VH-VL binders against Tubulin polymerization-promoting protein homolog (tppp-1). Designs and how they scored, part 18

Target 1, 180 residues: Tubulin polymerization-promoting protein homolog (tppp-1), of Caenorhabditis elegans (p91127)
Amino acid sequence: MAAAAGFNWDDADVKKRWDAFTKFGAATATEMTGKNFDKWLKDAGVLDNKAITGTMTGIAFSKVTGPKKKATFDETKKVLAFVAEDRARQSKKPIQDELDAITEKLAKLEAPSVGGAAKANAAGVYSRLTDHTKYTGAHKERFDAEGKGKGKSGRADTTENTGYVGAYKNKDSYDKTHGK
Below, E stands for the ipSAE of ESMFold2; O stands for the ipSAE of OpenDDE; V2 stands for 0.75 times the mean of E and O plus 0.25 times the DockQ between their complexes.

## First folded at step 14 (VH-VL; framework fv_bebtelovimab)

Design r6 (from q1 with heavy chain T102L; at its last look DockQ between E and O 0.45; V2 from the best seeds 0.62)
Fold by OpenDDE, look of step 14:
Structure r6 (fold): chain C 180 residues (1-180), chain A 122 residues (1-122), chain B 109 residues (1-109)
Amino acid sequence: as target 1 above (180 residues)
Amino acid sequence: QITLKESGPTLVKPTQTLTLTCTFSGFSLSTEGVGVGWLRQPPGKALEWLALIYWDDDKRYSPSLKSRLTISKDTSKNQVVLKMTNIDPVDTATYYCAHRSLDSYGYYFDYWGQGTLVTVSS
Amino acid sequence: QSALTQPASVSGSPGQSITISCTGTSSDVGGYNYVSWYQQHPGKAPKLMIFEVSNRPSGISNRFSGSKSGNTASLTISGLQAEDEADYYCSSYTSRSLVFGGGTKLTVL
């Protein structure tokens, strides 16, 4: 039987952090929900949706908590151990190494991140949002061919108040067809 | 075929930093599960594990030497570098880099370099 | 780091079987199945002979076998040959490190 992987952290210190995540969105909570567990791992960079996925963490969480769907601190440690084991099957690392990697990340995180913007690779989203070539509708009119904002001129509905409802494109065409 | 070769200074003065480079072929540090380790052996003495680096840049160190060791990789060059600070005559040893076996979940080294003798002398 | 304990030397005649012991603790040899054995000829790099207590890497002779009982791992070499003369090191992964034995010199008489 492979000796159970051990936690190489200060339980008291981590418990404080665990408490903060446990109480995130639930000030009176004494046990951690699956959602808050995932948040903790995500904020710590453990859950990256590549090496460690939400599916992996969910399965591990369910194995430990069952129908209760909440974990004590000790139960949370068991969940982490299962996550490490699952990851180790793919990485071929010792379970202890996987657990150490997880626990090291968790130990560095002091508090839950308040809903700040997913650091969306702001560069990619910004690049997409700032790609003027992809602008459709009213946004397209606000920028010149080079992607420079036309300023006030791009916003000015130059509705020439010609009194004609904008859809009538056929100004001045009336006289040519009915010339007697 | 997997091959590894150690390179670096063979003579180092006390208190200096030792830098060793492992150049390898036959495998890639971009492959999941792959790891390269450093070990040493003082003349006439036993083997000692120093450090291990994985493909995902996870680094492991001997607890006794952790404060003195830095392991890094350049995947594009197929190189792993070990730095050891504050060198002392007791660090005189043959230094080996080795490939971690993918056949197990432990630290087993199935391919070794020939080793390089590093002498620390004032 | 507590080194694993090996006999300093063992000897045998060609064709005989010899066993090298490696004694650790419940935190290493006794706690994990991550015991390995390395053969080292003079002036050469170590060669992996056994991993995970009893598994042989590809290309290793079936004359080499490994076992474990309690905190003691054993390497057995059957049908001893002259080329088997070498130093043998055991190792064990622990929760903190990889540790080695002091090595055993095998002499083939």
Scores: ipSAE 0.824, ipTM 0.922, lowest interface PAE 0.6, mean pLDDT 89
Fold by ESMFold2, look of step 14:
Structure r6 (fold): chain C 180 residues (1-180), chain A 122 residues (1-122), chain B 109 residues (1-109)
Amino acid sequence: as target 1 above (180 residues)
Amino acid sequence: QITLKESGPTLVKPTQTLTLTCTFSGFSLSTEGVGVGWLRQPPGKALEWLALIYWDDDKRYSPSLKSRLTISKDTSKNQVVLKMTNIDPVDTATYYCAHRSLDSYGYYFDYWGQGTLVTVSS
Amino acid sequence: QSALTQPASVSGSPGQSITISCTGTSSDVGGYNYVSWYQQHPGKAPKLMIFEVSNRPSGISNRFSGSKSGNTASLTISGLQAEDEADYYCSSYTSRSLVFGGGTKLTVL
């Protein structure tokens, strides 16, 4: 079952990445919201609205967080296990195999993609032309051109981040809340 | 009416890379849930699982052999290929490819090839 | 070493029932319901007889049944027939691998 699934990653390294997503758009946040959880999964190519959908992630998130609506790192791991379990019912893979596929993609992604800039083609997270880290976070990476290009028009497509994740392309409506 | 057949060299020398091909019919690796595994059985000994590839190209390997194994597929040719590097006499075995059952979540192999004996000389 | 322990051999006469045990740990047989049993005649590929502890694939005789209790799975063959003479292997999924028992040679007397 999902609760017995084990994680095949380095918690300390992944926790840094988790923290970056936790703080995306919410300075000093210490627990991850469902929206930022979905962003993490989308940026990593896990939430593709084909094999794993926003409905699946919303249900899993609610199962773990209940009325709190935010998750610690350990709770986020439980959410991932439930997502793997839900996916496994469709794919007929063991839950552990689905969880490993998810965690492999999440562990490769270093930081959130930056909203407000379009990136038609990216070489990957290594040797990236990005802007300054804009706030005191544990994870410091450049995302956009030097202090410019942040728009108010909403999030640009970042799905062409090559080297470790495949698909970030989405419609603005793929952010789904639990449907039940 | 699922069938699988292993092909490749039957005699190899130590340190070589063994390449085995599984050619199958009666199912497609484009079908969700489908997988093909490789197993082996040394003469007179127990079965050992080696690797599994899923329709979505997800790959799983025996932890003890992972550094020596590469599994791949060609869905259009109905083929799965296993490569094993740095062959040693202890790798002498009958090698099987097998269809992973869609009836359950586990690694259940419901159709097997006839097997091919690979002998490693010294 | 096999992760799962089976008796090396069992025997029975036609018409009798026999049981083959497969003992693992809480990390495999006890921790998952992903136990299977394979029959293997000499020179032949294994044949799946039981999956998910107790389920029979289509075409497998109801003389074959499976169960588990704690860390031990069992294959029971009722109404023993000459063609049941074969090697029998149990297997269990563990978190990232598939492990097999050492096999049991069934002799029909």
Scores: ipSAE 0.538, ipTM 0.773, lowest interface PAE 1.7, mean pLDDT 81
ESMFold2 (binder alone), look of step 14: mean pLDDT 91; pTM 0.933

## First folded at step 15 (VH-VL; framework fv_bebtelovimab)

Design sAB (from q1 with heavy chain D57Y S101L; at its last look DockQ between E and O 0.18; V2 from the best seeds 0.00; counts 0 for: placed apart)
Fold by OpenDDE, look of step 16:
Structure sAB (fold): chain C 180 residues (1-180), chain A 122 residues (1-122), chain B 109 residues (1-109)
Amino acid sequence: as target 1 above (180 residues)
Amino acid sequence: QITLKESGPTLVKPTQTLTLTCTFSGFSLSTEGVGVGWLRQPPGKALEWLALIYWDYDKRYSPSLKSRLTISKDTSKNQVVLKMTNIDPVDTATYYCAHRLTDSYGYYFDYWGQGTLVTVSS
Amino acid sequence: QSALTQPASVSGSPGQSITISCTGTSSDVGGYNYVSWYQQHPGKAPKLMIFEVSNRPSGISNRFSGSKSGNTASLTISGLQAEDEADYYCSSYTSRSLVFGGGTKLTVL
């Protein structure tokens, strides 16, 4: 039997957070609904509708809760494991790695967001946002080859009054490309 | 054809930071499922896994060395960098970067660099 | 993390079949099907020979086969050839890590 993926968090600490999401919109709730589960994952940046979708989470939730459609804390952990397994089929990562990625994001979220502003899980987005190699347009010019900000020199629109917007790299190439 | 090559200092003093660069070709670290790992082997000793970086910027480290290791990638340059802080003579080893086998669930490395010997000496 | 246990050395004559064992625990070899084997010639990088207990990468000879029972994985080399003389390392995924055996030196007599 393949060893079940383990959780790398403190259950007592996460349970407190779980309780907050469980009671979101239902102050007396003791079990988490599928809706609140999805909210929890969305707020944490786990459910991104790309790598992990609402369909994936819904299927996993239903597998564990069945007709009850509510999950205890332990059942929620089982649901997360199924989500990780499903993601792993696509990514080809070990299930443990997928689960860790999920749980790390969840552990950073302390409470439900009030009003649609999904607190962008700053760390994963930050890593993507800090990848200077993915910067396009004016943002690319603000960073050197090592990803260090050029400071004021990278922001100085040296507007050479050439009539072209500063980010236009094809200066004087028009005649070459259009056959004059 | 997939190729990898390690570069960096071959002699480092104790307490310094070791920076190694892996330059690769034949694959992209933007492709889903792709990963590049670092391993080392002390002279006459067994292999040791150090770190792994995935296409999606997910990073994994050896638990025993995690506090000393930083792995990063530059996809545009086809490079992966490993930094190891607080270097000690016990860290003397041949260091390898390797391509993770795709379409599998484990940490398998199917293509390796030739390795670079790093000696730590005062 | 505890290293996997391999015999220090094995030997065989050309044409024979030899087996190298790799013993771990229920947290690594016994817990996952993520066992791999590497061949390493002197002064060379390791070469992946087996992954996921029994799968061969493209280009690897069918003389190499892998199996697992309980906490022990095995690499079998059939029809032993002089070129098979090398060090062999087993590895296994464990929770959040990759562990290696101490290596086995194979001598072809």
Scores: ipSAE 0.874, ipTM 0.948, lowest interface PAE 0.5, mean pLDDT 90
Fold by ESMFold2, look of step 15:
Structure sAB (fold): chain C 180 residues (1-180), chain A 122 residues (1-122), chain B 109 residues (1-109)
Amino acid sequence: as target 1 above (180 residues)
Amino acid sequence: QITLKESGPTLVKPTQTLTLTCTFSGFSLSTEGVGVGWLRQPPGKALEWLALIYWDYDKRYSPSLKSRLTISKDTSKNQVVLKMTNIDPVDTATYYCAHRLTDSYGYYFDYWGQGTLVTVSS
Amino acid sequence: QSALTQPASVSGSPGQSITISCTGTSSDVGGYNYVSWYQQHPGKAPKLMIFEVSNRPSGISNRFSGSKSGNTASLTISGLQAEDEADYYCSSYTSRSLVFGGGTKLTVL
């Protein structure tokens, strides 16, 4: 499988968006956590837990960051390249097509959403979740209706920072794709 | 058995928008891995790739023509549509739609329509 | 214009073997194993003969074989038959696009 030729975006422009996600819930952060990486991909409609799953993004993130568990902008680009590669193995598209599909969605999104449903805030920022159903056949209700046991990640203030419902617990077929 | 057929105008004027429809049978553009592409061949010249649409609505365009092209699909009608804006006499060609070979990583087209000649007046 | 160079024509007699070359660059033929060959009879659509440098689609005669070395791909037709008289085009992936050769007219004498 041929490697991707590169990123189809303006680094300076996208770095502003990356910074907004890096600082979500941690205003002094300078490097992106795996949680905020997954939020970026979820808000952009990339991480749908069907075509691109939290298992895929978690593996890619750990591969790049190792024990540090946080990524610079350049490291985040490497994580995206690994996610595209893993997706390409399933879809049988060229890695470049998968990377471009991801980067196109990420480049449209200006800032983090506040509750999983896109809305403007006082600064006039609008987050979009509109494209995720076109790529997997999933509807937004699949994300929200996938219910599982307690899904809180920690303290109540952490729960207020969580803007999206997790994957359907009984759908493990995508996890088997990553098991080899 | 996979078949594809192109339809649309055969004579167009410069500056118009060309709309071509590919109607196919023997496969579904909802099946994972499936894609349909558009190509053209000017009289006496080589083939040129134009665009590709995948089952998951991902779309790829020839970089030199991207600003003029729009590809879309209607899976319930087994159709793929190509629109090309600001048509010019250099766009005179036979236009083909074609099925992308599945279970491969490249752009290979294993089943083709018969083609439709589009002539752009001078 | 074509990014890949093919000879304009080649000829052979029935039963002979012929080879058609397709020369590109390290950015296409040399950089990827995504070379394909198409046969086109007059007035007909192209037919995929070889993909991924050397693989034949189902139903394609084993008289057709493909290879590459460096930036040059080759289509070899053994046991040449009258029906092989056609135009032949190579193509190669180039990360975000597909490029074609200018074509080779094969004449069977």
Scores: ipSAE 0.728, ipTM 0.875, lowest interface PAE 0.9, mean pLDDT 82
ESMFold2 (binder alone), look of step 15: mean pLDDT 91; pTM 0.930
OpenDDE, look of step 15: ipSAE 0.849; ipTM 0.937
ESMFold2, look of step 16: ipSAE 0.670; ipTM 0.849
ESMFold2 (binder alone), look of step 16: mean pLDDT 91; pTM 0.927

Design sAC (from q1 with heavy chain S101L, light chain S95T; at its last look DockQ between E and O 0.16; V2 from the best seeds 0.00; counts 0 for: placed apart)
Fold by OpenDDE, look of step 15:
Structure sAC (fold): chain C 180 residues (1-180), chain A 122 residues (1-122), chain B 109 residues (1-109)
Amino acid sequence: as target 1 above (180 residues)
Amino acid sequence: QITLKESGPTLVKPTQTLTLTCTFSGFSLSTEGVGVGWLRQPPGKALEWLALIYWDDDKRYSPSLKSRLTISKDTSKNQVVLKMTNIDPVDTATYYCAHRLTDSYGYYFDYWGQGTLVTVSS
Amino acid sequence: QSALTQPASVSGSPGQSITISCTGTSSDVGGYNYVSWYQQHPGKAPKLMIFEVSNRPSGISNRFSGSKSGNTASLTISGLQAEDEADYYCSSYTTRSLVFGGGTKLTVL
């Protein structure tokens, strides 16, 4: 039996990070979607559309998750192993080397990148995610100036049928600047 | 034809850093799948793998010596450099650089330099 | 790193067939098909003779063959010739490493 490639990370530590990506855009999610999986790999620099492509990751993901299209943490590990195997067929490296390269990158990434924010150093991404002053859009509205959560009041999409997108602060400012 | 040649000091004092250079021809470290490794052999003893560097700058080290080893490449010069810190008399050996067999999944070395004997003495 | 186990020496007469064993564990020889064999003449660099248990590089004589069963790999040299007298080393990939045997001295009588 060929020795299965092993993971060179701490599962408990990585699971925390995995959870953050799993819940990206879905706060109650307990299993990772293919989209969030790709985001995770992309943010970590694993998915580069050269050596490892979205096609490769998609195929690997579907092999493991099937019709469920969501992966538990353990299933995610299986997906990563398949990605490593697929890459190894091209690179001719041992599967373990490919897996190690993937897992090392993933282990360095602490949190999902929010918006166009540049490849900030893992440390920078964490600081951005924890720095309420850098929150943009709907996320900014969830926190007060001190970074304290506003609770329900910050989450209430008051769809005021005003025709303006909820976070638009310049409501009715057009007439003031273009004087009738 | 693939050729490799090791160069560096043949005599090193204990605690110093050993720097060896592998100069090669007949292949490029820009080619996917290519790797260059370092191995050593103490006089009258068995071979030992030290390090491997791939075309994509992926670096692999012997677990027992990892803390002491640094491998690097200059693709433009067709050179690979190995640095080993805190040298000891036990590190006395013939050091080889070698081309990794391409189109295989293991650490196989199909072309070798002639080796350079490094003696560590006070 | 645990070295693979080889006999210290083997001998044979010209024309005979000899076998050198290489015993490892389930983490190396038994765990992977990444066994290789090297020939080394005195004062020379090693020469790759077998890779991936049984494959021969280009230019290697078909007198050299490799096999594996369980945790033991074997190099067989058929039609033994005087030039085959050398040291032979087995190697195997293991998790994130490459390990070698202690070497076998082959004497042609």
Scores: ipSAE 0.884, ipTM 0.951, lowest interface PAE 0.5, mean pLDDT 90
Fold by ESMFold2, look of step 15:
Structure sAC (fold): chain C 180 residues (1-180), chain A 122 residues (1-122), chain B 109 residues (1-109)
Amino acid sequence: as target 1 above (180 residues)
Amino acid sequence: QITLKESGPTLVKPTQTLTLTCTFSGFSLSTEGVGVGWLRQPPGKALEWLALIYWDDDKRYSPSLKSRLTISKDTSKNQVVLKMTNIDPVDTATYYCAHRLTDSYGYYFDYWGQGTLVTVSS
Amino acid sequence: QSALTQPASVSGSPGQSITISCTGTSSDVGGYNYVSWYQQHPGKAPKLMIFEVSNRPSGISNRFSGSKSGNTASLTISGLQAEDEADYYCSSYTTRSLVFGGGTKLTVL
């Protein structure tokens, strides 16, 4: 009873966000650590230690990275697929729907929360957190635990901007100057 | 025994919002894995999936119609509601609500309502 | 129009076997094992006959079986009976949607 699921997001747009988290605390990093992976999921509201826990993300990360302990973008997508699979066993939903719930939250978040980097000054107040995580609805899609559905399906679904919050086009991270 | 029934207007004018209610029995929207979907079938044509809502309020929409659809639930009343905005004559169809087969890897609807015909005036 | 291709009609005599085809692409029928089949009698709601390519829900006769090869799924009905006369729709869940075939009218002669 094997299932496949696809990433319903725009790889180019999401890779920009992935790179920001990869480089958090290490400006020259090219591969994502487990710590920054968990930060990404936490800042996006995915890792809540209720539905999706650090144990689940740690197991999934280790399955993909082994002794290397860090992940490329494509490997990070495999980690997300395993997290969705583990969650789906509990929720009894299709794996694709769990992956879509995760990817929609990750796609809304533009940059890492710096946690304490902003401060209130005597003359002003920092009134907005850097966390742009929003809640969205999504379409029921097949889950691919090994990341097999990474093609156009991921981009198509992540460009749907109706009735839910999670738009790529209104986030200040999309690079249109390079004809992409 | 699982049963579902659709209710709502049978005649709607273009540009209005269609509101359909699914009332069901024999299962609960508080049960893990439970989901209720909406589908439609234009006269003499194929079925089309519209939306699905799960017990945990996770919502899924057909990509081509997502901009016009809102699905919601009232667990205490055993109801699921579909709203479709900006109605057009091409939306004339029989609308069904249906129970999703649990513990499956896709969308399979094992129990259906009788359907309600919604006619959009020209 | 439907996303999956089915023959418009098929016929068979009582007691015979018939097969209804459902052809999609590598992005739906070929790429995933999420094919289902629905039976619909005139004026009635659809009834789920087969899910996950070949599984029967409880209460569905073993005269109904499903399979697929490449981008084509098949519903086979053995021991044809008068009550099998209906429209049959295939469906495939994809990463972006649930898509249906255009339907096949089965006539029992």
Scores: ipSAE 0.494, ipTM 0.739, lowest interface PAE 1.8, mean pLDDT 81
ESMFold2 (binder alone), look of step 15: mean pLDDT 92; pTM 0.934

Design sAD (from q1 with heavy chain S101L T102P; at its last look DockQ between E and O 0.21; V2 from the best seeds 0.00; counts 0 for: placed apart)
Fold by ESMFold2, look of step 15:
Structure sAD (fold): chain C 180 residues (1-180), chain A 122 residues (1-122), chain B 109 residues (1-109)
Amino acid sequence: as target 1 above (180 residues)
Amino acid sequence: QITLKESGPTLVKPTQTLTLTCTFSGFSLSTEGVGVGWLRQPPGKALEWLALIYWDDDKRYSPSLKSRLTISKDTSKNQVVLKMTNIDPVDTATYYCAHRLPDSYGYYFDYWGQGTLVTVSS
Amino acid sequence: QSALTQPASVSGSPGQSITISCTGTSSDVGGYNYVSWYQQHPGKAPKLMIFEVSNRPSGISNRFSGSKSGNTASLTISGLQAEDEADYYCSSYTSRSLVFGGGTKLTVL
């Protein structure tokens, strides 16, 4: 997946906000921890433990960072793309729409929230997400829809990928075992 | 049964703001996956997508028209409103609101209003 | 100014099978499985016939089928009937937009 593809924000402007969260609790930090990533998403109203959960963000973060457990700005964008992809499986919106919804909320938030005091009207605090259940429709289109949505993120790669490459036989087994 | 109906002016002058209301029944815009879109069709021409609003108030706009469009909803009244600013004769078209097919990737519109013709004159 | 290319017209006799093509690029038809087809009778709103390349909404006859190969999607109508005479539009999601073909007028002879 290309980390910068499909983001609709000003990277330089958002990187300043990302840096504030990166340095939360560690003034010399240059790479974002999973804890501060979750704080950024929570403060922005993205991580609400209903539509987007700490399990989803933790899995996405670990997938990108591996044993390093810290993310550069570009790696953080890849984590956001994975979170959007996972959310889209639930909502059945295009992955790009879910990513844009996430990035719009993150871009509005100026800095980490201050604990201990009531803070009304903080940018990105409100979350109006509803309780969701996964898939109510048939699953006969398992990989084709997901696979083609993901192919959009490969801008630098001009390799053609069609939905008819073969028979629709096996679904990706990772989907069944995800999480714990 | 799902029904949608467009309402608004049928004759507008250049530079005015066009306001169209979609009133619907048979579904709730608070239900997960649900969305309402706006499309138009100039006489004898192809369909053109304008905007979409989702149940969670996420809003998407045609990139070429985004600066002129505002979509909003009132879930309690079963209404979606589209505003288009700086109207020009090229905007003469039949305008449709339509229900987005839930539980499917992409933008698919399975129920449509009858449409309303908006004519732009001088 | 249509983003997707369709033939302007096609014709067939009752009982025949016809195919309408919809050609895009690797950035829309070729790159996504988000192709849909709409039928539109004169003076009426469009009706969704096919979504996600090949899926029929409930209530749509199995005489209508969709497929794609490379950058070209196809709508096939088997057992052609007089009521199939209409305009047909393909569409595809592309990045942050929905684009339509110019339409194909199907005439049943």
Scores: ipSAE 0.607, ipTM 0.809, lowest interface PAE 1.3, mean pLDDT 81
Fold by OpenDDE, look of step 15:
Structure sAD (fold): chain C 180 residues (1-180), chain A 122 residues (1-122), chain B 109 residues (1-109)
Amino acid sequence: as target 1 above (180 residues)
Amino acid sequence: QITLKESGPTLVKPTQTLTLTCTFSGFSLSTEGVGVGWLRQPPGKALEWLALIYWDDDKRYSPSLKSRLTISKDTSKNQVVLKMTNIDPVDTATYYCAHRLPDSYGYYFDYWGQGTLVTVSS
Amino acid sequence: QSALTQPASVSGSPGQSITISCTGTSSDVGGYNYVSWYQQHPGKAPKLMIFEVSNRPSGISNRFSGSKSGNTASLTISGLQAEDEADYYCSSYTSRSLVFGGGTKLTVL
């Protein structure tokens, strides 16, 4: 039996990071979706659409999760192993080397990137995630000026039937700029 | 034809940093699957693997020597450089650079330089 | 790093077949099919003779063959010739490393 490739990271540490990605866009999620898995790999620079593609990761993810389409932490590790195996078939590196390359990148990533923000240094991503002043969209509405959570009031999609998308700040400004 | 040649100091003092350069021809480190490794052999002793660098700049080191080793490549010059810090007399050996066998899944070296003897003496 | 175990020396007469053993563990020889063999003449660089337990690189004589059982790999040289006199090293991939045997001196009598 070929010795299974091993992980060169601390499971407890990586689990915390995995949790953050698992809960990305789904605060109560306990298992990682394929989408969030790809995001994790993309943010870490593992999924580059050249050496490792979304097709490769999708196939690996499906192999492990089947109809459930969600992965526990341990299942995620299995998915990563399959990705490494698939890559190794192409690169002709030992599977362990491919896995190590993947896991090293993942271990360096501390948190999910929030839209468009540049390759912020891991330190910068945490600072952004904790900096309420940099929150955009619905997330911004969840916190007051001091960064305190507004609770239910910040989550209430008050769909004011005004026909304007809730974050549109220029409501009723059309008439002021095009003066009759 | 693939050829490799090691160059660098042949005499080094203890605690210094050893820098060795491998110059090669007949292949490119831009080619997928290509790798160049460093190995050494103390006089009358067995071979020891030190490091490997791949075309994609992935670097692998002997676990026992990892903290002391840095491998790098200059693809445009067809060169691979190995640096070893905190040199000791025990590091006296013939140092080889070698071409990794392509289309294989292991660390096999099919072409070797002639080797360079590095003596560490105060 | 634990070295693979080889006999210090083996000998044979011209035309004979000899076998060199290489014993490792389940973490190296027994765990992977990444065993290789190198021939080294005095004052020369090693030459790859066998890779992946039993494969020969181009240009290597079919007199050289490799096999593995359990944690022990073997190099067999058939039709022994005078030029075969050399040191032989086995190697195996391990978890994130490459390990070598201590070498075997082959003498052709």
Scores: ipSAE 0.874, ipTM 0.947, lowest interface PAE 0.5, mean pLDDT 90
ESMFold2 (binder alone), look of step 15: mean pLDDT 91; pTM 0.932

